# Ledger of designs, part 36: VHH binders against Formin-H (forH)

Target 1, 361 residues: Formin-H (forH), of Dictyostelium discoideum (Social amoeba) (q54n00r34to394)
Amino acid sequence: VSLNEIIDLDREFELLLDKLAIEDPIKRKQMQSLPDISKRTLLEQNKADIYRTVKHKGPIESFADVKSVISSINTKHVPIDIIKTLRIHLNTADRDWIQSFLDNDGVQPILNILKRLERNKNRKRKEHSILQWECTRCIAALMKIKIGMEYIASFPQTTNLMVLCLDTPLIKAKTLVLELLAAIAVTDRGHGAVLTSMIYHKEVKKEITRYFNLVQSLKIEKNAEYLTTCMSFINCIISSPSDLPSRIEIRKAFLNLKILKYIENLRADYNEDKNLLTQLDVFEEELSTDEQLNSQQGTQIGIEDLFSQISSRVTGTPSQQELITLMTHFQRMSSSNLGLGVWTLYNALANQLEDELKIHP
Short names: E, the ipSAE of ESMFold2; O, the ipSAE of OpenDDE; V2, 0.75 times the mean of E and O plus 0.25 times the DockQ between their complexes.

## First folded at step 11 (VHH; framework vhh_sonelokimab_d1)

Design w07 (from v08 with D30S D31Y V62D L105H; at its last look DockQ between E and O 0.22; V2 from the best seeds 0.00; counts 0 for: pae E 18.0 > 2, placed apart)
Fold by OpenDDE, look of step 11:
Structure w07 (fold): chain B 361 residues (1-361), chain A 123 residues (1-123)
Amino acid sequence: as target 1 above (361 residues)
Amino acid sequence: DVQLVESGGGLVQPGGSLRLSCAASGFTFSYYAVGWFRQAPGKEREFIGAISGSGGRTYYADSEKGRFTISRDNSKNTLYLQMNSLRPEDTAVYYCAADRLWYSHSEDDYEYWGQGTLVTVSS
């Protein structure tokens, strides 16, 4: 994708945000942090011309009958070529056709294919992956239209199935799925659906914790685009709630998985990748912002929570040993004859350090 | 272990009503679409209807629309089938089934099955 194309996309997207009268700077920033595919999807959904019956006289005349198409894909053995053709058609079909497709439960056969593939993971891996990819692309095509997006977002089963596709060996497919999930998550009803689906993923894939595989991917995967998309997705689901407690809770799950350590590593390893760095910055900035907000609202962060936060920040860093040393010292001094005096001294020192930091930013 | 246990079957007169229950255990019930099938003697198993995990969507076979109602209580991990205006042709073993992702009219798409409960409609 040429730099010019990216610039154009961003510009168009800004115009869309204006058109949508999204005036809240926070919300705008959140929207701007969406994956490109999500932006494109939103753009396409809001393009007036999408409803124009482009009678594409293409080779797809055979797909004119929605019922016939659905019947053709509602079989135990669906040729990949049929799904490819469906994908192409879904990308070019008019609103009425898509509506008819949805009304006739056309999405179900696609989901059934994906479901069957999931059950048969032990067999011929490459062909199955391709078929899964094409099915995912069909879903993507449907999501380009508002009615399709709404339909997909309203069905938790669809998002459940989508998250299962994250286990595909095809990096492009994984990336696409994350992009689509991110797009869904920014919708009014979609955020909850995506979170629920991630719980579903945990259960089906027998993850140790929610988001475990996703966060591990940050450690294991080397594809910059995928990593960027992962971070974008994570940022999206954390930032979507308007209430601070919800954001903190969601973020906490990731922090507990030591995401900050992986972020640090990614920052070091991909220091020239602007897209990835942007997402990393977003995560850190939002974390900082919410921490500040939380501190101002007087919500007495429990000692345990504070400790957890600090631990999460220093784990895997050179500061970890220093923290351990300090904590050990606290442990010893807490039982000392100094009583409350020791804490007063610590606080005095801390204040002194803060003053020093102000002088030497 | 995943278990689906049907109950409520029995003998009923033509025109009568019956409510079947299916108790689920061993899996997260709310994540599964669940449905009802029946098999009459000497016939193939046939789809009756299904309900989505959240209970927000139901799907019925064309032949059963209006007489049968499917509902679920996720807090009790229970699926229900309300049958009204029963006919001798409704005599069958009724099965509860669960699907991870999407309800379907195809029995092949359902992962878990109960042992069934017999419903006999006879004067």
Scores: ipSAE 0.000, ipTM 0.256, lowest interface PAE 13.0, mean pLDDT 83
Fold by ESMFold2, look of step 11:
Structure w07 (fold): chain B 361 residues (1-361), chain A 123 residues (1-123)
Amino acid sequence: as target 1 above (361 residues)
Amino acid sequence: DVQLVESGGGLVQPGGSLRLSCAASGFTFSYYAVGWFRQAPGKEREFIGAISGSGGRTYYADSEKGRFTISRDNSKNTLYLQMNSLRPEDTAVYYCAADRLWYSHSEDDYEYWGQGTLVTVSS
């Protein structure tokens, strides 16, 4: 240490003693004889005590003033404790306070925090995940009432930032984000925003295809609540459109990712988990129903696309070998002298079989 | 070095139409969400609409629904704003903006901005 650094510390410590009104000459001499590390500790403790006093007098302690609350979170570096306090208040505030919060753009500072966390390459993921978690819980609190839900669903930046949180290692944060996205997706205004946000996730996170990381998580994650929520979200975004073509198009993305193999593995690994099994059943039942509706409406798809759809359901199941055997029959008959008559007969038999299954399930 | 350059502004009669362009350079255009803002004299800058990097999704301010159309051509690195049924209150400087992570209604969230192009709607 240089002599000027020693003098600077002693001068700063003398100023502290003056500030604390320590005027006894003997006491001042004794305190100036403290080791340098002790003096630095006292300086930091008195700086922290001043900071603690200012925090208790800060505008966040008085939640009646909405604009002061918003200004306290509308800064470049927001302490986690401020966000936790906001979350608690949002869960208890009356409707008029929440309406004023929304009217003054109070959601935007919360979203700015999430945006900055995604841009900060140097931050440790634990600290980022906890702050993401608390910001997501603030959004959840707003979504508990109708005006908050309508605002969040109409504000497309929100769903974009929420989907980027899906990469957090904190499983409870992933689970909450999926719950909130599902709630948004069941609304007419929110469904498109969620789908667009999953495209955005693909672009930002460099996914191979849309939903790739989501489907991969069904293999990687071992938490049953997460797996149930993830399947529920997938079912929700597929089933929300009222029109068949939209449901088929959305589902095709998951079928191309071989989700049916993941479902069979989950069914084996979680064979006693009623909630997860229910969501797996919903996926397969809605797929079967929409396939039947699609065939009855005479949708014109190519042979290769249709076979891809069938193989996605069958590959890796016991039915695979039976399908291969059936296709071998088709291959043998494809050059038959009966020509179109062979295929007409196969179609007639298939229709009769399907009719019999309705009567004798 | 990211550049956004607006063009196509000028004087137009009420009820007329105008097409603005925003040429982008210095970044992979398809990775960026892009949007249009405007600022009338003495007013705050306001959001018009935005389009995703792929062009698959567009969003508009509720006040502009139906009159303005945003599109992009990623092969030409160009963003467009088609404005129809123009009114004197549409007189403003029009800006394009881009952001790597998402489209936004808030000007504070955009990383890059053009210099603006003036649109005057007057008899």
Scores: ipSAE 0.000, ipTM 0.131, lowest interface PAE 18.0, mean pLDDT 79
ESMFold2 (binder alone), look of step 11: mean pLDDT 81; pTM 0.828

Design w08 (from v05 with S31Y S54W V62D; at its last look DockQ between E and O 0.01; V2 from the best seeds 0.00; counts 0 for: pae E 12.6 > 2, off the site)
Fold by OpenDDE, look of step 11:
Structure w08 (fold): chain B 361 residues (1-361), chain A 124 residues (1-124)
Amino acid sequence: as target 1 above (361 residues)
Amino acid sequence: DVQLVESGGGLVQPGGSLRLSCAASGFTFSYYAVGWFRQAPGKEREFIGAIYGWGGRTYYADSEKGRFTISRDNSKNTLYLQMNSLRPEDTAVYYCATDRLYGWSHLTDEYDYWGQGTLVTVSS
């Protein structure tokens, strides 16, 4: 993708945000942080006039009959070429054709293919991964228009099967799935669907905790595009809720998985990757913002939550030992004869340090 | 462990109606598509219909469309099959089924979990 194409996309997307009357700066920033594919999808969905007039330009006349197409893919063994052809057609089909496809449950055979592939995952065949990818691309094609997006977002089956594709060995496929999920998550109905599907993923894949594999991928994977997409997805699902408690709760799950440590490592390892760094910055900035908001609203952050936050920030850094030393000191002093007085002294010192920091930022 | 328990079967006169229930346990009910099957004596198990999606979208076999209605109550983890205008040929053991993946199929081999079934007999 040429730099010019990227610039054009960003510009077009900004215009879209204006058209949509999205005036909230926070929301705008969130939308701007979406993966490119998500932006393109949203742009395409809002080109309503284009789809009304786009006559079927598909090269394959044989795909003119929706029922025939559905029948061809509604088999136990579907050749990959048929799915590829379907993908191509879906990308060029007009709105009426797609609507008919959806109305006739055309998505279900695709999902069934994905389901079968998942059941047979022990058979690590390269061919299966490709087929899975092509099915995902068909879903992507459907999501380019509003009716398709709404369909996909409205049924947990689709998002559930999509999240299961995250364990594919194809990095491009994983990236695509995350991009699509991010796009879904920003829709009115899609955020809940995506969160639910991540719970489903935990259950089916027997994860230790929700988002575990996703966060671990930040540690294990080396592909910058994928990592960027991962972070973008994470940022999207955290920032989508308008209420602070919801954002804090979602973020807490990631913090508990020590995401801050991995962010630190990524910042060090990919210090020249602007896209990844942008996503890392978004995560940290939003974290900081919400922490400030939370402090202002007097919501008593639980001691455990505060500790978890501090621990997450310090773990793996030179400050870790200092924190341990300090905490050990707190432990000893908490049982000392000083009683409540010890905490008063600590707070006095802390205030003094804060004053010094204000003078010497 | 996933468990499905069908109930509501019995003897009914031709033209009568019957409502079957399937109680589900051992899994998050809303994460799964659930379907109804039946097996008549000496015949293969056949697909009746399934329900899936947040709003409970249904799919029916062409042969049963209009006479049978599938619904669910997520709060009770229960699947229902309303059967109307019953015929002697509807005599069968009726099964509810699900799988570990969200989705439906008309194929019996794509379902991993089955109930024990409930017998419906349509006879004068």
Scores: ipSAE 0.017, ipTM 0.473, lowest interface PAE 5.8, mean pLDDT 84
Fold by ESMFold2, look of step 11:
Structure w08 (fold): chain B 361 residues (1-361), chain A 124 residues (1-124)
Amino acid sequence: as target 1 above (361 residues)
Amino acid sequence: DVQLVESGGGLVQPGGSLRLSCAASGFTFSYYAVGWFRQAPGKEREFIGAIYGWGGRTYYADSEKGRFTISRDNSKNTLYLQMNSLRPEDTAVYYCATDRLYGWSHLTDEYDYWGQGTLVTVSS
């Protein structure tokens, strides 16, 4: 058996696995572990389909006709196998095919499937989550090239429907949606669309505050890839604006949701996961950097906003009791007959303390 | 100014290993995807694999799956391509590339920024 025949065998066997829709990573690894004779036997039994081309029987007979493909998915009920076949083609199609797909509004039928799944949510079905996942994988395939990314980022309808998929129980789909939203959020036009879509998510899903479910997922979910991706998305939407006031405002929403406590717990629970720890470090380092910049620019912070920032960093930590004790002193002294003098003295002592800490760290 | 600089190329024996580096400046790879390509003499540039922005997930072309590993080091702003079980047909100039997008593409004309390349020769 020649080296070319060995390379062809592995490639042809991968095509067979794709045709048979064997997506389970464990099962896929098991089948790739079969002896070469077994692989050749399976390929021989299916060689007309694999040898030079892979054809999916059913409504999609040829991918050369973009309008025929779009017609096959632009129906009231689209079988999962048709969406899987489309996903595979979108990942391998050339740029001209993708351009034609976009020009003929091929994205809209995919979005329509997501809309119908949201309306039909009352009956929980495994098919719902799988269809959501395959539709988001189709969107992901389009976003791999610039014309697809630009198209997807241009319309808030797309991001609105993507954020509604964040409630799926399928962790792989949640993870992918967050990756795609991050990709959109770093673009000039996409950042605002993603932020607006999170407001839409709050309204449709009846969240108390924006980002509540997202932050809660950092406690509930145990998949490290998801947790890393979720923190990366949060960092992305905070860090993408070039202006300091925007970053502070976005971050405040997460600080008010007590994200720093979740970060502390994640560090303890995932102390060996370098990728997750890096994202946790990014959040805290960007917070510290922006606090320094804010002090240097002399921006005015209201007393309620300042307390909210301090509370967000202290609540649930050992420092909480010390803060309460300090506040009790402030409360008692606020009625002092020294008036402004008490605050002047506190400030003088605080400045002296900070000067001493510079000398004796 | 966005720059990518490859290093670590050289002469290796068949079956050997090399680790290539791609140092990024004016660009934070943690935001954006970076792809690895190669070009053998007389052939077109060929996609090897990529690392996504934010999250660090990797993807490999089918022909290179299992032999090559892409990784990153945020403290050095550097990406790596670990190549194992090298063969004479792996002889090529290796490039890293980015279009400063979150995702990657297998299409070479989608990339605006390329390194100068580093030569890998697999021979006795």
Scores: ipSAE 0.000, ipTM 0.271, lowest interface PAE 12.6, mean pLDDT 78
ESMFold2 (binder alone), look of step 11: mean pLDDT 78; pTM 0.805

## First folded at step 13 (VHH; framework vhh_sonelokimab_d1)

Design x01 (from w03 with E55G R57E; at its last look DockQ between E and O 0.01; V2 from the best seeds 0.00; counts 0 for: pae O 12.4 > 2, off the site)
Fold by OpenDDE, look of step 13:
Structure x01 (fold): chain B 361 residues (1-361), chain A 124 residues (1-124)
Amino acid sequence: as target 1 above (361 residues)
Amino acid sequence: DVQLVESGGGLVQPGGSLRLSCAASGFTFSSYAVGWFRQAPGKEREFIGAISGYGGETYYADSEKGRFTISRDNSKNTLYLQMNSLRPEDTAVYYCATDRLWGYSHLTDEYDYWGQGTLVTVSS
């Protein structure tokens, strides 16, 4: 084994430890002391399973009895190994077992763990991310089956808890959460749930605007897989609605966050990453397509829809009162020829303002 | 209720050996990581070592490697700390702890359950 190979292995392994959010110095040192073969194995498994299989584990609890399993995880304090075991079992369990698990409210204890972790966020324990990760993986396992997906998508607060997991330092966990949310978003009921959860996220995390942290991640994060997943998620939530106005509205939120600028930067920085570029292309193509459709479909935006859109944009802003004043004026205008003249003047003013804005963006 | 009770402390001469025990009750002992800490007079509590659930991996502070050995007997719900080549600076109250949420930690604040401690005095 060449010295270069060893160096590369160590480097890659360090990166893996970082990705796994292994920050405990003692644990990190222990892992660093693993044989090279073990390190390589972990690196290879990282694609499928990021956790080391602990050798010589004592007797593992039988998960044959669904009720027993649920009872074991429905406690105030649950060892991480139990959750790991649950994850493994969920990935291999038959449909009937999963159904029974769901029917007996087996998901709730997992969510309770996540809730507890979120509540204790002020006392950040380094290993919280790992437990959170394992819980998320359990959810992921459930979602592999149709009944599980449907359950998760319909389960109250599930997506809310999932979005809160996006602040984890574990990059793989963040990626997974976004993947899961994207999957949910493309379902009939799931799209609304995800949008609602993003509002929830804004409120809980005190974001300036909806999707702010997500879009900022495109600027800050350097992990290509995560970036790709971010863009994929964004594309999913924009493209899922069948109606053009809904897509335009959702996309507008992202555009207002200057996502196009970040997309440009990502193209420059990741010009060899096919997956990321694909997602970027999807975003731009869909944008273009919808713009064309919108232009062709004479903004038959009903007057009511137009007002709704304007109202939505102005509500809660200093411009709200100005809009009200303007609307009141319009309401009082006569339908006479004189009134028509006034409308013409307003239109002329609007056009002038648009021209000025083009000159001074 | 989770209970941890340390025993085996006492007076020992420098160079001597001592074995501490921690009896656990109120939880499935075999499923959880447990650890040893000590606190000397006027000093902060410090991590000695821990053992993962299911009789798995042991972890030690660098300062104690080779002198101290942690083991567990799940059939007896008991954690052990074998201390060899004891020194006066090893004089402290020794605590066993468990967190139950985590597989391992060296941080005192990540342990939720503590014993009352047992005093070890190393003196000539």
Scores: ipSAE 0.000, ipTM 0.230, lowest interface PAE 12.4, mean pLDDT 83
Fold by ESMFold2, look of step 13:
Structure x01 (fold): chain B 361 residues (1-361), chain A 124 residues (1-124)
Amino acid sequence: as target 1 above (361 residues)
Amino acid sequence: DVQLVESGGGLVQPGGSLRLSCAASGFTFSSYAVGWFRQAPGKEREFIGAISGYGGETYYADSEKGRFTISRDNSKNTLYLQMNSLRPEDTAVYYCATDRLWGYSHLTDEYDYWGQGTLVTVSS
């Protein structure tokens, strides 16, 4: 890793923090303390959001008048071609037009479409999924500029309706939704909104536990881009808080849903997919880092609690047999009359191994 | 040899209470998630609730919240299901299950080890 690559990463990450309006000095310091792989992940996740400019007015005369546009979408039945045209205009409109659109509550008709699609008994049909996707793309267009991003991140109804879109059968749409939610989650006000919206998702979809369907999708879905995006979103919501207790609490929900089992299955099934493997590595690396920090803060952990944590990570995976073999060695030697000497030797060997792995990963 | 043995089933009157036990051998509950399921005549097995290994958190099906309570006694390696306000619709064979993982699931195909079940009959 060269010094120029490190300087370029830090410079790009500072630009991302500026773009996402993360201005609290304490929060910025904590975000800058993230591992380089996490910073690269956040940059890649938000790449489309960082260096866009709005250069063009819309292609038709009716889209120059904000109130006319809002009137055309604020009806009980909006044709999909109107939403597609709105998407194009939102991507080309100047800042003053976008500000006026937001000031006149132009987002609300888009959200009303999403709400009606969720209520409709014909939901999940291809036509409804495509309309849902186009509405999501309209939200994405608004998020390309700061005023739109701030509006979306600060308005809980938006994130609430976005998380319900994770139910769509159209894989491109649910992938986009996760990308947008991750971008919202890295903002100061957006992180809490995303977490709260996942509680809303749990209540509306009758999940027993928050995130259950999301984690199950890692088992069910076979699309590598989706799987990578899903893991990236999970990593993002865990890593965004600057304080260790918050990260531990968020991560605990996923650990209690068997995510480590699904991660090991994904490693086996997608052993050549570098992007997905990177996200799996990020999850496990940040888990390990935070556990080290937690132990340094004087939290006492009993032998049984520690084994439970280790066992949960390996049971049901290929590593299980190796752990059993290791534990059998410990069991045989625990009855030894060598006493403390056995454990001192094991600790010395383990420390040497860990030091060697840092040098030769 | 991993075994789960349910006990405590029997005949109870509507409105009554019953405590089921699930005794484990060959593994320790405190390290792993264990779930309770039931199967009424002619129905598929349905999830009641579970307790996870990490932090001992409990999870309940929405339909059963408030009536059923899961607990465990690590010193006896036993899981309990306390059932209150029983109704004839609760008549079923009750099972405990595990896949010897810390995390839980409400899906039956995620569990490798099942007890033989204990019959609960709520008379009218």
Scores: ipSAE 0.013, ipTM 0.616, lowest interface PAE 8.1, mean pLDDT 80
ESMFold2 (binder alone), look of step 13: mean pLDDT 79; pTM 0.805

